VHH binders against Glyceraldehyde dehydrogenase medium chain (cutB). Designs and how they scored, part 12

Target 1, 281 residues: Glyceraldehyde dehydrogenase medium chain (cutB), of Sulfolobus acidocaldarius (q4j6m6)
Amino acid sequence: MYPPEFSYVRAESLQEALKFLEGNDNTRPLAGGQSLIPMLKLRVLSPDYILDINRLNELNYVKTSLNGVSIGALTRYHDILSNDIVKSKVPLMHHATRTIGDMQVRNMGTIGGAISNADPASDMPVVLTALNATIILSSASGSRSVKALDFFKGPFTTDTNKGELVTQIEVPVLDGYKTVYKKVVRRAGDYALASVALAIKLKGNEIEDIKLAYGGVHDKPFRAMEVEKNVIGKKLNDDLVKDIASKVSSQINPPSDHRGSSWYRREVVKVLTMKAFKEVA
Short names: E, the ipSAE of ESMFold2; O, the ipSAE of OpenDDE; V2, 0.75 times the mean of E and O plus 0.25 times the DockQ between their complexes.

## First folded at step 6 (VHH; framework vhh_rezetamig_d1)

Design r17 (from r13 with G32D; at its last look DockQ between E and O 0.01; V2 from the best seeds 0.00; counts 0 for: pae E 14.7 > 2, placed apart)
Fold by ESMFold2, look of step 6:
Structure r17 (fold): chain B 281 residues (1-281), chain A 125 residues (1-125)
Amino acid sequence: as target 1 above (281 residues)
Amino acid sequence: QLQLQESGPGLVKPSETLSLTCTVSGGSISSDDYYWGWIRQPPGKGLEWIGHIYYSGSTYYNPSLENRVTISVDTSKNQFSLKLSSVTAADTAVYYCARGDTLWSGFSEDYFDYRGQGTLVTVSS
């Protein structure tokens, strides 16, 4: 395939990058390049400009905050995986990050790039949707916050406006929750055929609170809000888990593609749901 | 040392039932950690997942084959089996029995972590 025409620009600071985005339409930021490079090669995207932001080290951090943990958008998967704050405070994210690609992919991919790309089968969007994390969007004129439940709009589509860049993700610390992330892939380390992120708080065996999200089975990360509300106060047992698995399977909209058929993905969702609850109960 | 050994007829007549058995040694088929499955490779084509079973009897089948496929388990013999009914020449393939991890294994031929040596089954009059 012949490469598409574009101009390459490198930003040396955040403000420089934001000013460029304000002034230049059809510009695609490059962070790590994991998802963008394949799209350029397949001509899915044809930007006029590629804005390389990989040098913005000010966006590479993990720190505690009053509302949880703040993560800079250029923080690499490898750095998230090895980070003690993430391991201790956000174990759901830690476990999901272990499942992302091989070592080279983890060294190059960033959390901001993953959520900005918004592949329906990507792991981080599912985790952030389960946690309803806050996503910070910055522009030359200021910043705003968007919850993960409102940020992902559809396949490869986000709530990002012209001139905006994802700069920070804020994830809550859910004290007293048990968490698990599981996925099924065609090939080890690949994007999920289906995935589940579960955070549950139990009082004895009674469900006090639950957050249940799925990837690879809808046009965006699917949060099973109706099921979550319906099971509050119920005792967690095998019959309830079967009901949850069946209900979720009936509510998803899985694709039929090279990774698997729609009916196949519905069956995988049932298995994943049962295994996720087995680990927390 | 885990071993998976396919057994069964190498030649099957059209419209009859292909029947294969996989004997598991060096491990127990009654394991919460594994699915037990069948994969095939027709001549000149890639691997195709047929289906798999959890030892308690739960089965999962490739939708293109599901109306012709039965997978079963015999825990007393440490074996599982494949029956494929109404075969045609298109079912000629090398058949492998396989094991997959219930935690991370998919429903794909690529994600079984162990496969037997394979056995050629030819469908011919």
Scores: ipSAE 0.000, ipTM 0.136, lowest interface PAE 14.7, mean pLDDT 82
Fold by OpenDDE, look of step 6:
Formats: sequence, structure tokens, C-alpha cells
Structure r17 (fold): chain B 281 residues (1-281), chain A 125 residues (1-125)
Amino acid sequence: as target 1 above (281 residues)
Amino acid sequence: QLQLQESGPGLVKPSETLSLTCTVSGGSISSDDYYWGWIRQPPGKGLEWIGHIYYSGSTYYNPSLENRVTISVDTSKNQFSLKLSSVTAADTAVYYCARGDTLWSGFSEDYFDYRGQGTLVTVSS
């Protein structure tokens, strides 16, 4: 299917991009295009303008900060994957990125593009949600910060206003956590049928802190906040893990589609949860 | 089976440079799953993280030793090394080379899942 008619505009700088967005409300930014182009072809989106921002090199970076890691929105997955700052300070992101798509997707896909698209089955939104990341949105008038939990609003929906562009992701560094990312796919390179991001801090065999998020099983990344709260101070054992898996499975609202039924996804989440916890035990 | 083996002199004079090499067998250093580092245990004290290196060459050091420590990696030999300059009696310890799991967040002597048998290095005139 052919995409709808649109005007193509290329920005040479962030300032130029933001100015354009200010004056043109029905504009979709184009970075790697891994998600946007398919959506256009399917006529799910009908923008007046496609704003190519691939030349905005100022948005391509990974930096350490005082309390974490700052990542530019145009940073490609292949760069994230090979980045030693990410490996050392955000291991959850590193290992999740290893599972994203194929080489072509990792070469072209950007972290900003992925989270802006907000596919419920996408990996990076789950990772950022688990880590309580902050999303920086910029406009011609300034910038604002949004927590990952508040940034994703629903399927393919974010807290992005007209004229705004995701420019940076801020990820806190966790100390003393064991991290695990797992997902189930029907075919290699596909979006997850279900995914789990786990970060856990243990004191002996007791849970000191835990972050638990899921993808592909809700209308947005699912953060198991209630479960997280309830397991603090408990001893990690098989019975607890089964209980966690059961509770999460009952709380999610997975879709039924050609990839699987809601029931099947609930069962997958149980197994996936247990496998994740087995790696940190 | 993964094996780590420390090698180097067991005696170093004050103000000289301590130099150790770790030879890894049964596994490749060139992996994104692991980092390779050094820890030490002075007599009567606990383990102390010295630093570690990724196969890419990126290093991280204990701030207390950062100015004196150099860790390097030789992927062709499947080895990595430690240099500690300007040693004093306080640097006398059993030194271990070790492998760490990248799934851990942060830096600690506790995050290493394999280590060598250790080698005693004594700083004495």
C-alpha cells in the first residue's frame, strides 16, 4: 500500500526542527523510520509533513551524568549496544537492546523513535519504565521532563504535545541490582509477544528493592507497582516467585490478536516471570 | 571450564610498580556478558575492588586507587593485566583476577562470579 500524500522536510539543526514543529501541527518526525514508515504505508498515520531529523547529530550521544546516563534521542540501537557506558551503568538496556530486531533495525532504529512510537510490544519502553527513566521533550519555547510512567499513555500514544520533540532520555544508575530482560517472540526480530524487565536488589535472600515491568501484555508498558511494594522485605523463594507470576498475570490486560490470545499471553507471562527470577536467585 | 590464573612477582619494592597478568582459559575475554577485573585482600582485611576492564578496553577503577592503577586487556592472548604504581606496604595483599557479570549494576568486589586462586604480593625493601 502506498503512503498518503505528505510534504517532506529535512531539518539541519534542532533549532530548525523545533521551529518547524511550532508552525506545523500535523507533522511527524522521521528518524530511523523503522516504525513510522510501516505505519504510513498502512495509512494509520496521515501527517501533512514528515520532518526528517536524521541530520541532527546533536541528538546522538551517550553521556554519564551525576545520577545516571543521558542518551540523545537519535542514538541508534547499534551504538547503544556497543556503548560501554550503557554496558556498565545500564546493563538492563544493553541486554534488552541485544534482542531488538535484526541488524538493519538496530542500525537504523533510534531510542527516541522507539519510545515516541510507543508500541506496547516495543522493548525500550519497557526498559525505561522499569528503570524510572525521564524523557526530555523540547519545543521552540523550551524543554520539559516527563517520567517514563507518565510518558506512555496508551497504544502508540505518548504525552507529547504539538510542537514537541523527544530530545533526550535520562536513565538513573542503579547500584547493587541484578537485572534481567527476557522476551518471547514468535519469529526472530519480531516485537515481543511478552517481555519482562526485572531489576532486583537483594540483601542475602531478602528482597530489598525491585523493579518489574512488562511489555506486549498491556496497552502500555506495565509496571507491577503493587507487586513491587508487597514483596519488599520478603525472602525470595519459589513460592514467592509463583505468587508474583500469578498476581502479575491477573493484573495485566493483554490483547488478543494473530500472535496470540489474551489467555496465552497470561500464561507466557507466568513462565517468563519465573524464568527471570531464576536468573537472579 | 573457565579458569583464571594470576602470574607475576610476589615481591615488590616500595615505590616500584606491581605488575600482574591474568590468563583466562575455558572462555573468551571477548564477550559482552562479562568484564574482567582485579580485587585484593590485605592481611586481616576484607576484599577490595581495584578495577576492571571490558574487552573493548574501557576501564573502571576504584577511586582510591585510580591514579595508580592501570588495567589492560590483550584479547589475542586472552589475558588482562594489572599495574599498580608507587606501591607501599599498604599494597601488600593477595591479589585475585576475576570475572564479573554485566547484569550487575554498579561496581563491587561482590559482583565477580569467578576468580583465580590468588597470588600474594608483598611490598618490602
Scores: ipSAE 0.457, ipTM 0.779, lowest interface PAE 1.2, mean pLDDT 93
ESMFold2 (binder alone), look of step 6: mean pLDDT 85; pTM 0.859

Design r18 (from r13 with F107W; at its last look DockQ between E and O 0.01; V2 from the best seeds 0.00; counts 0 for: pae E 13.3 > 2, placed apart)
Fold by ESMFold2, look of step 6:
Order: sequence, then structure tokens, then C-alpha cells
Structure r18 (fold): chain B 281 residues (1-281), chain A 125 residues (1-125)
Amino acid sequence: as target 1 above (281 residues)
Amino acid sequence: QLQLQESGPGLVKPSETLSLTCTVSGGSISSGDYYWGWIRQPPGKGLEWIGHIYYSGSTYYNPSLENRVTISVDTSKNQFSLKLSSVTAADTAVYYCARGDTLWSGWSEDYFDYRGQGTLVTVSS
């Protein structure tokens, strides 16, 4: 029988976890379901330590703040989905959370784990990019804030430095905005072939502000900032929506794989964009 | 049953390019659930991560090697490959192709849950 290649450590406080990360290279934090630990026995490469942070109840919360909603990084998807503050104040996040996996995934997955993983097709990174949420990174030497637009760097790659953990997400409350999240999947429960997050504020039928982000069609969540800027002040109608869809389709860099070609994903983006705007019109 | 098999020349002269291919059986290389990579073990030393490729086509390389390494994929043959240019004797190692689960990515780039049997590549005149 071979000995285990890692040591399992549980942190009882955030300070303890951050001190451990500062002092111990080659440490993998574990957030969410602890049932993933046995899978490390199949690895040829492994950390020296698994740092279980699930006991840090101080990171499990949803609360209002001055102009937003503050969410602890260890808050489970299930708790986000059932939270009345999120449902009423951040409906974009609520709708996206309903599309995540099945009940077991929602019960075990955390918002901090999802954004730290940073899968280009993952739902929560797209939502946070659309809202340009603030992500709080904590280390033993202090904390810093990073906007979602700067946090996601590429496939499975974030602006997280050595010794840092995501500890909090601050999401703005966009009063007066209509929001929608839509995605297309190859199979139910899969990551998106393409997804769209839309938040729009209308004065009459004129666009006062708009936030438009896409998943599954770049190496990271794509925020259509040029399109957003160009449509401020314009009348929302079917012709403008077609123009928006066409422009976004030309600006994305979707992959080609056996699930869908780059051409197909560009067409899906056009359809998703039109459906998203129809829902808010 | 997932199987990864390395193939390629076992001898490479200094300054030439090391080229290896990994053939994947019992799974699809284009799955978004996995990334595919190369690791090596110099004689008497530990494992060293070389790089990997994601379903998006993006590649990531060990910074110490990034100017010399290329990883590519051929989905029609269910294969991926390594090219390491300008090799020296220090590049002599057992080379393994490997698969990683994206569930673990974003925390460390050097996790793999399957690897091949490995192939020794010697760099010598």
C-alpha cells in the first residue's frame, strides 16, 4: 500500500488559512464538497497540502451593503439561489444560478470556487463580468480589490497571487435595470456553448445604460464594451438589436470543437442576443 | 478505459527539436472537462510540468520552457503533441503525456489524473 502524497489541513479561521498559505508553498485550498479529496489518490502530481477552508463560516453569508450585495466566497450555490436578497436585488445572479448543474452541484459548489476555477464557459464569471463586480482577495499581508473585468485573465486563469484567497464578492444593485441570463448547452447540465448576461436601463425606449457579457465564446468572459458605448442614447428596436448581435458576433473568438464550430457559435451568439433583448423589451 | 500512449524518437541530437505524440484511447481529446499536457522526469529527479492545452485551444507553458515549447492537438486522430526546440543534454528525461480535470484547474496548473507509461528521450551526440 502506497502512502498518501499530501497532508490534509483544516483551517479554523481566515487568519489561520492565510497564514498557512503564506508559509506553505504547493498548497491547494479546498472549498465546497470534501468528496473531491479521494480523487487526489489518482494523481501523478499532487500538492504537499490540501487546505480545507470549509469551516470558515465567516465567509458564508449574503448581506446588503451601501449600494450592493456582499457575498462571502464560501456561500453555496443553493444558498444563493434560495436567498431573497439575491432574488430581489441581483436577479441576474439568481437566474444564472438556476441554470447551474443539478441539486447536488448547487449544494456543494461555492461562488468563490467557481470564480477561482474560471472556466471560460462557467456561468458565474459571466454574471460578475456583466456587473463588473468587485472581488476581494485576501492574504496574510492584507486585502485588495479587483474588478471582475480585470480578474479573469484566460482559461482557468485569474488575477490571484500566491497566498491569496477570494474571500468576498461585492455585487452592485442596479436599480431600474432589467436583466436576463440565457445560455445554450449541448446537453442539459453541461457548460454553455454560448451564454449571455444582459443588464439594461431604459428611459422610455432609449438606452440609458447597458451591460452585455458573453461566456463560452472567448478564453474568458467577454464584455462587449465597444457595443455598449455605441448604443447609449439610441432607441431600442429590432433593427438596433440586430446590429448589436452582428457587431458582437464579429468581436468574439469562439473555439471550434466537436460540440460546435466557431461559425455555429457566432450564430448562436446572434440568436441569444436577440432573445435576451426580446425578454427585456 | 482511458489510455495515453507516447510515441516518437528516443534519441535527439543537441540543438534539434524533440517531437512527441500522445495517442488518446477510451476518451475524447476535445472534451471541455479536461486539459492535456506533458510532464517530464529527468534521471533521478522529480516530475516537471512542461505545459498543457485547454478545450479553447489555449496553451500554457512552464515559464522556464515557454520560448522553446509548442503543444498542439489533432482531433481527427485523437492525438496531441509536444515540440521542444533547441534541446540540450539537460532535456534528457522520461516524457509523459497526461490528462487533467478542469475541476482542479485555477488553483494549480500541474495537476493530472492520468498519465502514460512514459518514453525516455535522450539528448546526445
Scores: ipSAE 0.000, ipTM 0.289, lowest interface PAE 13.3, mean pLDDT 82
Fold by OpenDDE, look of step 6:
Structure r18 (fold): chain B 281 residues (1-281), chain A 125 residues (1-125)
Amino acid sequence: as target 1 above (281 residues)
Amino acid sequence: QLQLQESGPGLVKPSETLSLTCTVSGGSISSGDYYWGWIRQPPGKGLEWIGHIYYSGSTYYNPSLENRVTISVDTSKNQFSLKLSSVTAADTAVYYCARGDTLWSGWSEDYFDYRGQGTLVTVSS
């Protein structure tokens, strides 16, 4: 299917991009295009303008910050994957990125593009949700910060206002955590049927802190906040893990589609949870 | 099966440089899944993290030793090395080369999942 008619505009700088967005409400930014192009072809989106921001090199970076890691929105997955800062400071992101798509997707896909698209089955939103990351949104008038939990509003829906562009992601650095990212896919390179992001800190065999988020099983990344609170101070054992898996399975609202039923996804989440915890035990 | 083996002199004079090499077999250093480091245990004391290196050459050191420590990697030989300058009696310890799992955030001697048998290095005149 051919995409709808639109005007193509290329920005040479962030300032130019933001100015254009300010004056043109029905504009979709184009970075890697891995999500946007398919949606256009399917006529799910009908923008007046496609704003190509691929030349905005100022949004391509990974750097340490005072309290974490700052990542430019146009940073490609292949760069994230090979980046030693991410590897050392955000291992959850490193390992999740290894599972994303194929080489072409990793070469072209950007972190900003992925989270702006907000596919409930996308990997990076789950990672950022688990880590309580902060999303920086910029407009011609300034910038604002939004927590990952508040940034994702629903399927393919974010807290991005007209004229705004995701420009930076800020990720806290965790110390003393073991992290696990696992997902189940029907076919290699597909979006996750279900995914889990786990970061856990143990004192002996007791849970000192835990972050637990899921993808593909809710209308947005699911943070198991109630479970997280309830397991603090408890001894990590098989019974606890089974309980966690059961509770999470009962709290999620997975879709039913050609990839699987809600029931099937709930069962997958149980198994996936248990496997994730086995790696940190 | 992954094996790590330390090699180098067991005796170093004060103010000289301690130099050790770790030879890795049964696995490649050229992996993004792991980092390669050094830890030590002075007599009667606990383990201390010295530092580690990724195959890319990025290094991270214990702040208490950073000004004296150099870790390097030779991917062609599947080895990595430790240099500790200006040694004193306080640097006498059993030195272990070790592999760390990138699944861990932060750095601790507890985060290494494999290590060598260790080699005693004594600083004495």
Scores: ipSAE 0.338, ipTM 0.680, lowest interface PAE 1.2, mean pLDDT 92
ESMFold2 (binder alone), look of step 6: mean pLDDT 82; pTM 0.840

## First folded at step 7 (VHH)

Design a12 (from r15 with H52F; framework vhh_rezetamig_d1)
Fold by ESMFold2-Fast, scan of step 7:
Structure a12 (fold): chain B 281 residues (1-281), chain A 125 residues (1-125)
Amino acid sequence: as target 1 above (281 residues)
Amino acid sequence: QLQLQESGPGLVKPSETLSLTCTVSGGSISSGDYYWGWIRQPPGKGLEWIGFIYYSGSTYYNPSLENRVTISVDTSKNQFSLKLSSVTAADTAVYYCARGDTLWTGFKSDYFDYRGQGTLVTVSS
């Protein structure tokens, strides 16, 4: 079987890339370590163009802003993991990045590539959903922003419109929160069987604020917003944690696949939830 | 061995609804490892994806066809189906049911790794 024909175009600037996307239908952006040849085998909608954006160094950055941290879409996982701003101001993202693949995956993978792909079991979409980060989409005519809760529409499906590229992620800084990222995998470095991202702010033993998101257990990252609303103001204790675990387990819609059954994922979510809360106690 | 087999009428009248079913054997459509969908090839033209469905029942359609397309799944029969409403002569094509692997990254919903043999559907009066 031979791969479909396409033309390879390499952009040297963001402006060039956006102008190309505006003028050329059926173009697929290529960033990070994506395997091009296997992904074109048996593809039913062959691209006319592959637009290589890997040279857009202007999209590889981490910057501190007044109310958060801005991360360029082509920032590699390795660079996120080693970045002191991320480690100190967004520890949830730092912890999650440590669980991603091996050295090769972290050297080649980009944050923008991960969120644009929108795999329900991927680590970074879960983190961004917990933080409700802002995603910047740029086109030749301008930029717009979308919250992570509105960006991930379903498996491999995002709010990205024709002619748009994800160019930046803006992450709020959560002062006074304890954060935890945990996942269960079949093999080390793999996509999660189930994962949890927790950010919690306590006033003594009382929950002042909480953010709970899960991966691998729904068709997109699952934010447990009803549970969050109902536990704010309550005292954190073992009974509350067990109640949270049971309620989340009942609200998810986990798949049965080669990694595990739906029933098993519901049980795993209860255990992960209890373990995450134990770390913040 | 995984097999996908299309079934449905080969002739549909203009303005009616085209209904096709894909029967899957040798694999489960309720698995989260895969998504299942439809693609077509009009005479003398390239392949066009129509849409796909995931284990959760979530559906994702080609925007050009979105208002006319419904994809559904019957896990008890290991089948999934396509309904395309208000058909015209432009909908004449070979229709394929197809499987995509959720573990692949890149190229969004337009990547499929397996397809059926195809069934010709002619729209004419």
Scores: ipSAE 0.184, ipTM 0.601, lowest interface PAE 5.8, mean pLDDT 84

Design a13 (from r15 with Y35F H52Y; framework vhh_rezetamig_d1; at its last look DockQ between E and O 0.01; V2 from the best seeds 0.00; counts 0 for: pae E 8.8 > 2, placed apart)
Fold by OpenDDE, look of step 8:
Structure a13 (fold): chain B 281 residues (1-281), chain A 125 residues (1-125)
Amino acid sequence: as target 1 above (281 residues)
Amino acid sequence: QLQLQESGPGLVKPSETLSLTCTVSGGSISSGDYFWGWIRQPPGKGLEWIGYIYYSGSTYYNPSLENRVTISVDTSKNQFSLKLSSVTAADTAVYYCARGDTLWTGFKSDYFDYRGQGTLVTVSS
């Protein structure tokens, strides 16, 4: 299908972009276009304007901060993947990024574009949710921060107001954690049928802390917060892992589509969970 | 039962292309549940991941070999193949074709749940 008619505008700076967004409703920012273009072709979106922000180099960066890592929204996946800061300080993101799409997707796709699109099966939203990341939203009038958990509101829906643009992601560094990202796909490069992001800190054989999030199996990234709370202080063993898998499977709300039924996805999540924990045990 | 069998020349000259085919029996490669790949073990060394392919034709290669590796799939024959170009003595190894579960991602040899018996390919003049 052909995309609907729209006007194409290119911004040369963040200020210009934000000013445009302020004055023009029904504008969709275009970064890598990996998510936006398909949606336009499917006529899921009918914006009046496409605002190309690919020239906003000030939004392309990875840097250490006092409490973690700051990533510009226009940072491409290939840069994230090769970044030593990400490898060392945010291994979960590194591992997840390795699984994202193909070379073309990684070359063009941006972290800001991905999370703004908020596909429930997208990898980065799951990672950010697991890590309790903070999303920085900017407008002509200023900036605000939103926790990842609150940023994703539903399928392809975010806590982004008119005139706002995702400009930065702040990711905490998890010292002493082992992290695992796994996903199931039917075709290489596809969005996940199901994914799991696990960050676990052990004291001996006991769980000191845990972060557990899932993608593709809910209307948004699913954070297993109740399970996380319940397993703190428990010894990590096969029975506990099975219990975790079972509980998570019962709490998610997977879709049914041509790729699989809700039931199937629940079963996949169980296996996926067990496999994830096997790597940290 | 699922069986994988490697086939191809056991001797390849330097600078030439190594070509192997894996024939799958007892199961179809036309499934999204699995990926199909190649691993190798040079003499005296550990297993090395080469790459894998889905039935759709989408491929992933070890970055260290990506520029020389081509993996293809023929669903009609229930086969997939490996081509490794510009071979040197360093490419001498036992080559295995294998199947992996899509629950796994990345380049780990232990992600495969089935593999062939392997075939020795020697690179020599």
Scores: ipSAE 0.037, ipTM 0.369, lowest interface PAE 4.1, mean pLDDT 91
Fold by ESMFold2, look of step 8:
Structure a13 (fold): chain B 281 residues (1-281), chain A 125 residues (1-125)
Amino acid sequence: as target 1 above (281 residues)
Amino acid sequence: QLQLQESGPGLVKPSETLSLTCTVSGGSISSGDYFWGWIRQPPGKGLEWIGYIYYSGSTYYNPSLENRVTISVDTSKNQFSLKLSSVTAADTAVYYCARGDTLWTGFKSDYFDYRGQGTLVTVSS
C-alpha cells in the first residue's frame, strides 16, 4: 500500500501553528506519535501538509486550576501516569492511564492526540466523558470550550472546526468520590473489547451522585445518563447493581468483529459493571 | 477472497447527482473490524478521500465535499453507496470503493487493505 504524498512542516510556537492552520487547508497536525497512527491507519487520507507541533512545550503541563486540574494537550501519558496532582485529584484518569499499552506507547502518546483521534475503543475519551471534562480549542482568532459530552461526535470525529487545535483539557476534581476504571482486552495492551469508568459518591450506602461511562460499545463514548439519574437516592446493593448492568447492556450498540460478537460484548459490559461497583462498594 | 466491485453510470450530466454502488463479496459490511468508503482520483491528480461509513451507520466525510456527499449501506445486499450532488467537470475522476481497517495492533501501519478496480465517471454534456 503506497501512502499519499505530503509536505512536512514544523511549528516553533502555538501562534505560528495556528496561523499555518488558518492559512493552509487540508493540514493534519502531528503530536507525539498520535497523528501518525491515524495517518498510517487510514492511508487514503490526502493531506497537503503534516504540521508537527511537538516543539510547543507550552502545551506540556499538569497544574491545579480554579475549576480543577488543567492539562496541556501535549502532555504525554507517561507524565500523566507519574503526576502527583493527577494521582491525588483525578484518580480515575490515573487508573485508566495505567491500562494504556506498554511503557513505550505511553511515552509517545499525548492526551490531546488521543482525544483528537477519537478512536471508539480508546481509554482517555471514556474517562473525559465520565468526568464531562472541558476541552479547549484554539485557533488564530481565539479560543472556545466544549464539554466532553459534546466533543466526541462519532468514530474518529470530534467537534473540532477548521483551523482549531485542542490545546488544553480541564478536568473537575471529584472530592468524596470513589472511582474505578476497568476494561477487557483480547491481549494485554490492546484496545478494549469493553471498558467502564465509574465515579460514585455515597452518603452512607445511598447514591448521592454517580458518573458512569463505557468505551468500545458505541461509535463514541457512552454515558449512561438515564441510569445515573434513576439511581440517585437509592441504596447501593447487589440487586441494584444487577439492574444497572442489565439496563446499560440493553442501551449500548456494540460491534460484532473478530474479537467478539455484539452479544458477547453485552455480557462483558454486565460483568464489568458488576466488578466496578464491587470495587467501590 | 474479498472483492469490491463498483457499479453505476460512467457519464453524468453537470448539476446532476453522481450515484455509485459498491458490492462486497467475501466479507461482511456489518463487521466492526472495518470502515467502508470511497476515494477518487481526478485526472492528473492524487487520490482524494471522499468519506466512509462505520458499522453504526455513522458517516465521516471529507470537509471539502461534505455538503454534497451521502454514503449509505444496504446490509441485506452487502452493498454501500455514494451520492455526490451538483456535480461539475471537476468531479470527473476514477472512483474507488475501499475498505479501511479499524484494528490497532501496536505499530502496524497498513490499515487500508482493499480497494475496488475503480470506475471512471465523466461529467459532461
Scores: ipSAE 0.012, ipTM 0.432, lowest interface PAE 8.8, mean pLDDT 82
Fold by ESMFold2-Fast, scan of step 7:
Structure a13 (fold): chain B 281 residues (1-281), chain A 125 residues (1-125)
Amino acid sequence: as target 1 above (281 residues)
Amino acid sequence: QLQLQESGPGLVKPSETLSLTCTVSGGSISSGDYFWGWIRQPPGKGLEWIGYIYYSGSTYYNPSLENRVTISVDTSKNQFSLKLSSVTAADTAVYYCARGDTLWTGFKSDYFDYRGQGTLVTVSS
């Protein structure tokens, strides 16, 4: 196939990157763990420009606020894993980050890259969906915010408009919640066959609030909102957990792929759900 | 072993709907490893991506075409189809059905690891 022509542009500042995107419609941002440039030689269609934003150090941070944690989009998984603010205030994200890849993946991969790629089996989109995180999108004309539930539209598909970049993720601190992240993989560090992110607030043994999200089992992160709504106010016991597992398993639409079958993913979801609740009891 | 075969009328009148079907053999369209889509090449121009569909029925369309495009799957026949409404002479092109691999790129990627032989569609009265 005839290799497509494109220009490689490296941005030195966020302002420069956003201005470039405003003026050049057929531009593909390159950040973190996104596809290698050599793969473009095999593409049928090509961007006019690849905009490398990996050097925008102003987007590599973790900061606290009164009600949450702000994470810059170019913050590497390695930096998230070693960050004491994330470990103490967002333990669900800390636990999930430990399960991502190997050292090479964590050194190169960014939270914003994972979010922008929106792979349904990716760990971070599931975590952000469970935490009710806010995603900040910036353009030359300003910024807007979108909840994770509204941001992930489908497989590899997000609410990002032309001229926009994901610049920050804002995560609420869930005081009084117990959190669990679990996944089943073929090999350690791989994308999940199925994953579960659970955040639960108990008053004695009664469910005061719950957030329950799954990865690898739908075309985007699956938030079990109907199950959540129906179990608030109920007492946490083995029968309730079995009912939750059964209902979630019936509501998902898992793929059959090289990692595993649809049937196997439905069964794995039941087991993962029961194990997650056992850890918070 | 994998084979993609386009079928549908080679001539469409202006303002009508262009309808094409891709029959897949040697592979399953219900696999989560792949997305399936359509690309076209107008005479004397480069390739233009039209849209993709995933095993779940989720679709993603080229924004310049999205108001006119529908892609659907029929898993029982191992087929996927394209409907492009309100056609004009500018829609005259060779149309290809194609497969993309989710391991190497993503659903929004214009990467294809396989495509059909193509079918010429002429928009003319």
Scores: ipSAE 0.410, ipTM 0.732, lowest interface PAE 2.9, mean pLDDT 85
ESMFold2 (binder alone), look of step 8: mean pLDDT 81; pTM 0.820

Design a15 (from r15 with G32D H52Y D101E; framework vhh_rezetamig_d1)
Fold by ESMFold2-Fast, scan of step 7:
Structure a15 (fold): chain B 281 residues (1-281), chain A 125 residues (1-125)
Amino acid sequence: as target 1 above (281 residues)
Amino acid sequence: QLQLQESGPGLVKPSETLSLTCTVSGGSISSDDYYWGWIRQPPGKGLEWIGYIYYSGSTYYNPSLENRVTISVDTSKNQFSLKLSSVTAADTAVYYCARGETLWTGFKSDYFDYRGQGTLVTVSS
């Protein structure tokens, strides 16, 4: 199948990109391109313009900030994987990035492209949901911030308004937390059949704080907030972990597709949950 | 599996036309999913894209080179070719043939997902 007809525009600066988005409806920003290509070939989306923002090097950075770590939206997965700030201050993101694709996917894929696309099975949205990261949306008239918990609205659907572009992600540094990222895939590097991101702070064996998010098992990344609230203050033991696994499995709404059935994903979530907690005990 | 192989003369005289061919194996040049093109690296300098062509014959050329460059495809031989006219010593470089995905339009080397091993072309009298 041939892709739909569109006009290709390359932005020379962030301001030019934002002005273009403001003035031209039905424009799709291109950052990383991996997920957009299949959608165009299947005619799932038919933009009038593709706005190539891959040249905006001003959006390719990782730096320590007041609110934690600031990551530019065009920062490539390869650059995140090799970055010492991410490795030391955001180990959850480092571990998740290690599971993404192969060299070509990591060289072309950007964090902003992944979150803008909002594929429910994508790794980065799950990490950002667990960390409740802040997403910066910029327009010609200014910028605003949205928490990851409020940003992902459903499959391929985000809080992005007309004329807005994801420009930065702000990730909190979780001091004293143990973190785990695990996923099940059909082949190495694939989008997850199911994934779990866990950040937990223990005082002895008592849960002081917990962040628990899942990918591939709901219409958007699933944050198990009710489970989190109910286990704070409890002693971490095998019975509690089994209870958590069962409760999460009952609360998700997993799809059935070529990767796995809804029933299978519920069972995988139980196993992944138990494995993640075993690593932090 | 995809392989790209450059071929052509390693020595070209000033003012003449440089002609290179890329032979593609393990993939079809007539695929509408890809652009096929050329990039080069002069000694001691960075990569410079030359241009792309896709299966329909549509071309995208570097503006600095567009008046001297022609890229063409021969689908029957699964090959594509570069002609660069009026060469000077500044055209001395390692030349690579490359593939890019249709959506990326092939304007820069960072939009090519595959390239050949490269062939050195020296322009001298």
Scores: ipSAE 0.000, ipTM 0.107, lowest interface PAE 16.9, mean pLDDT 80

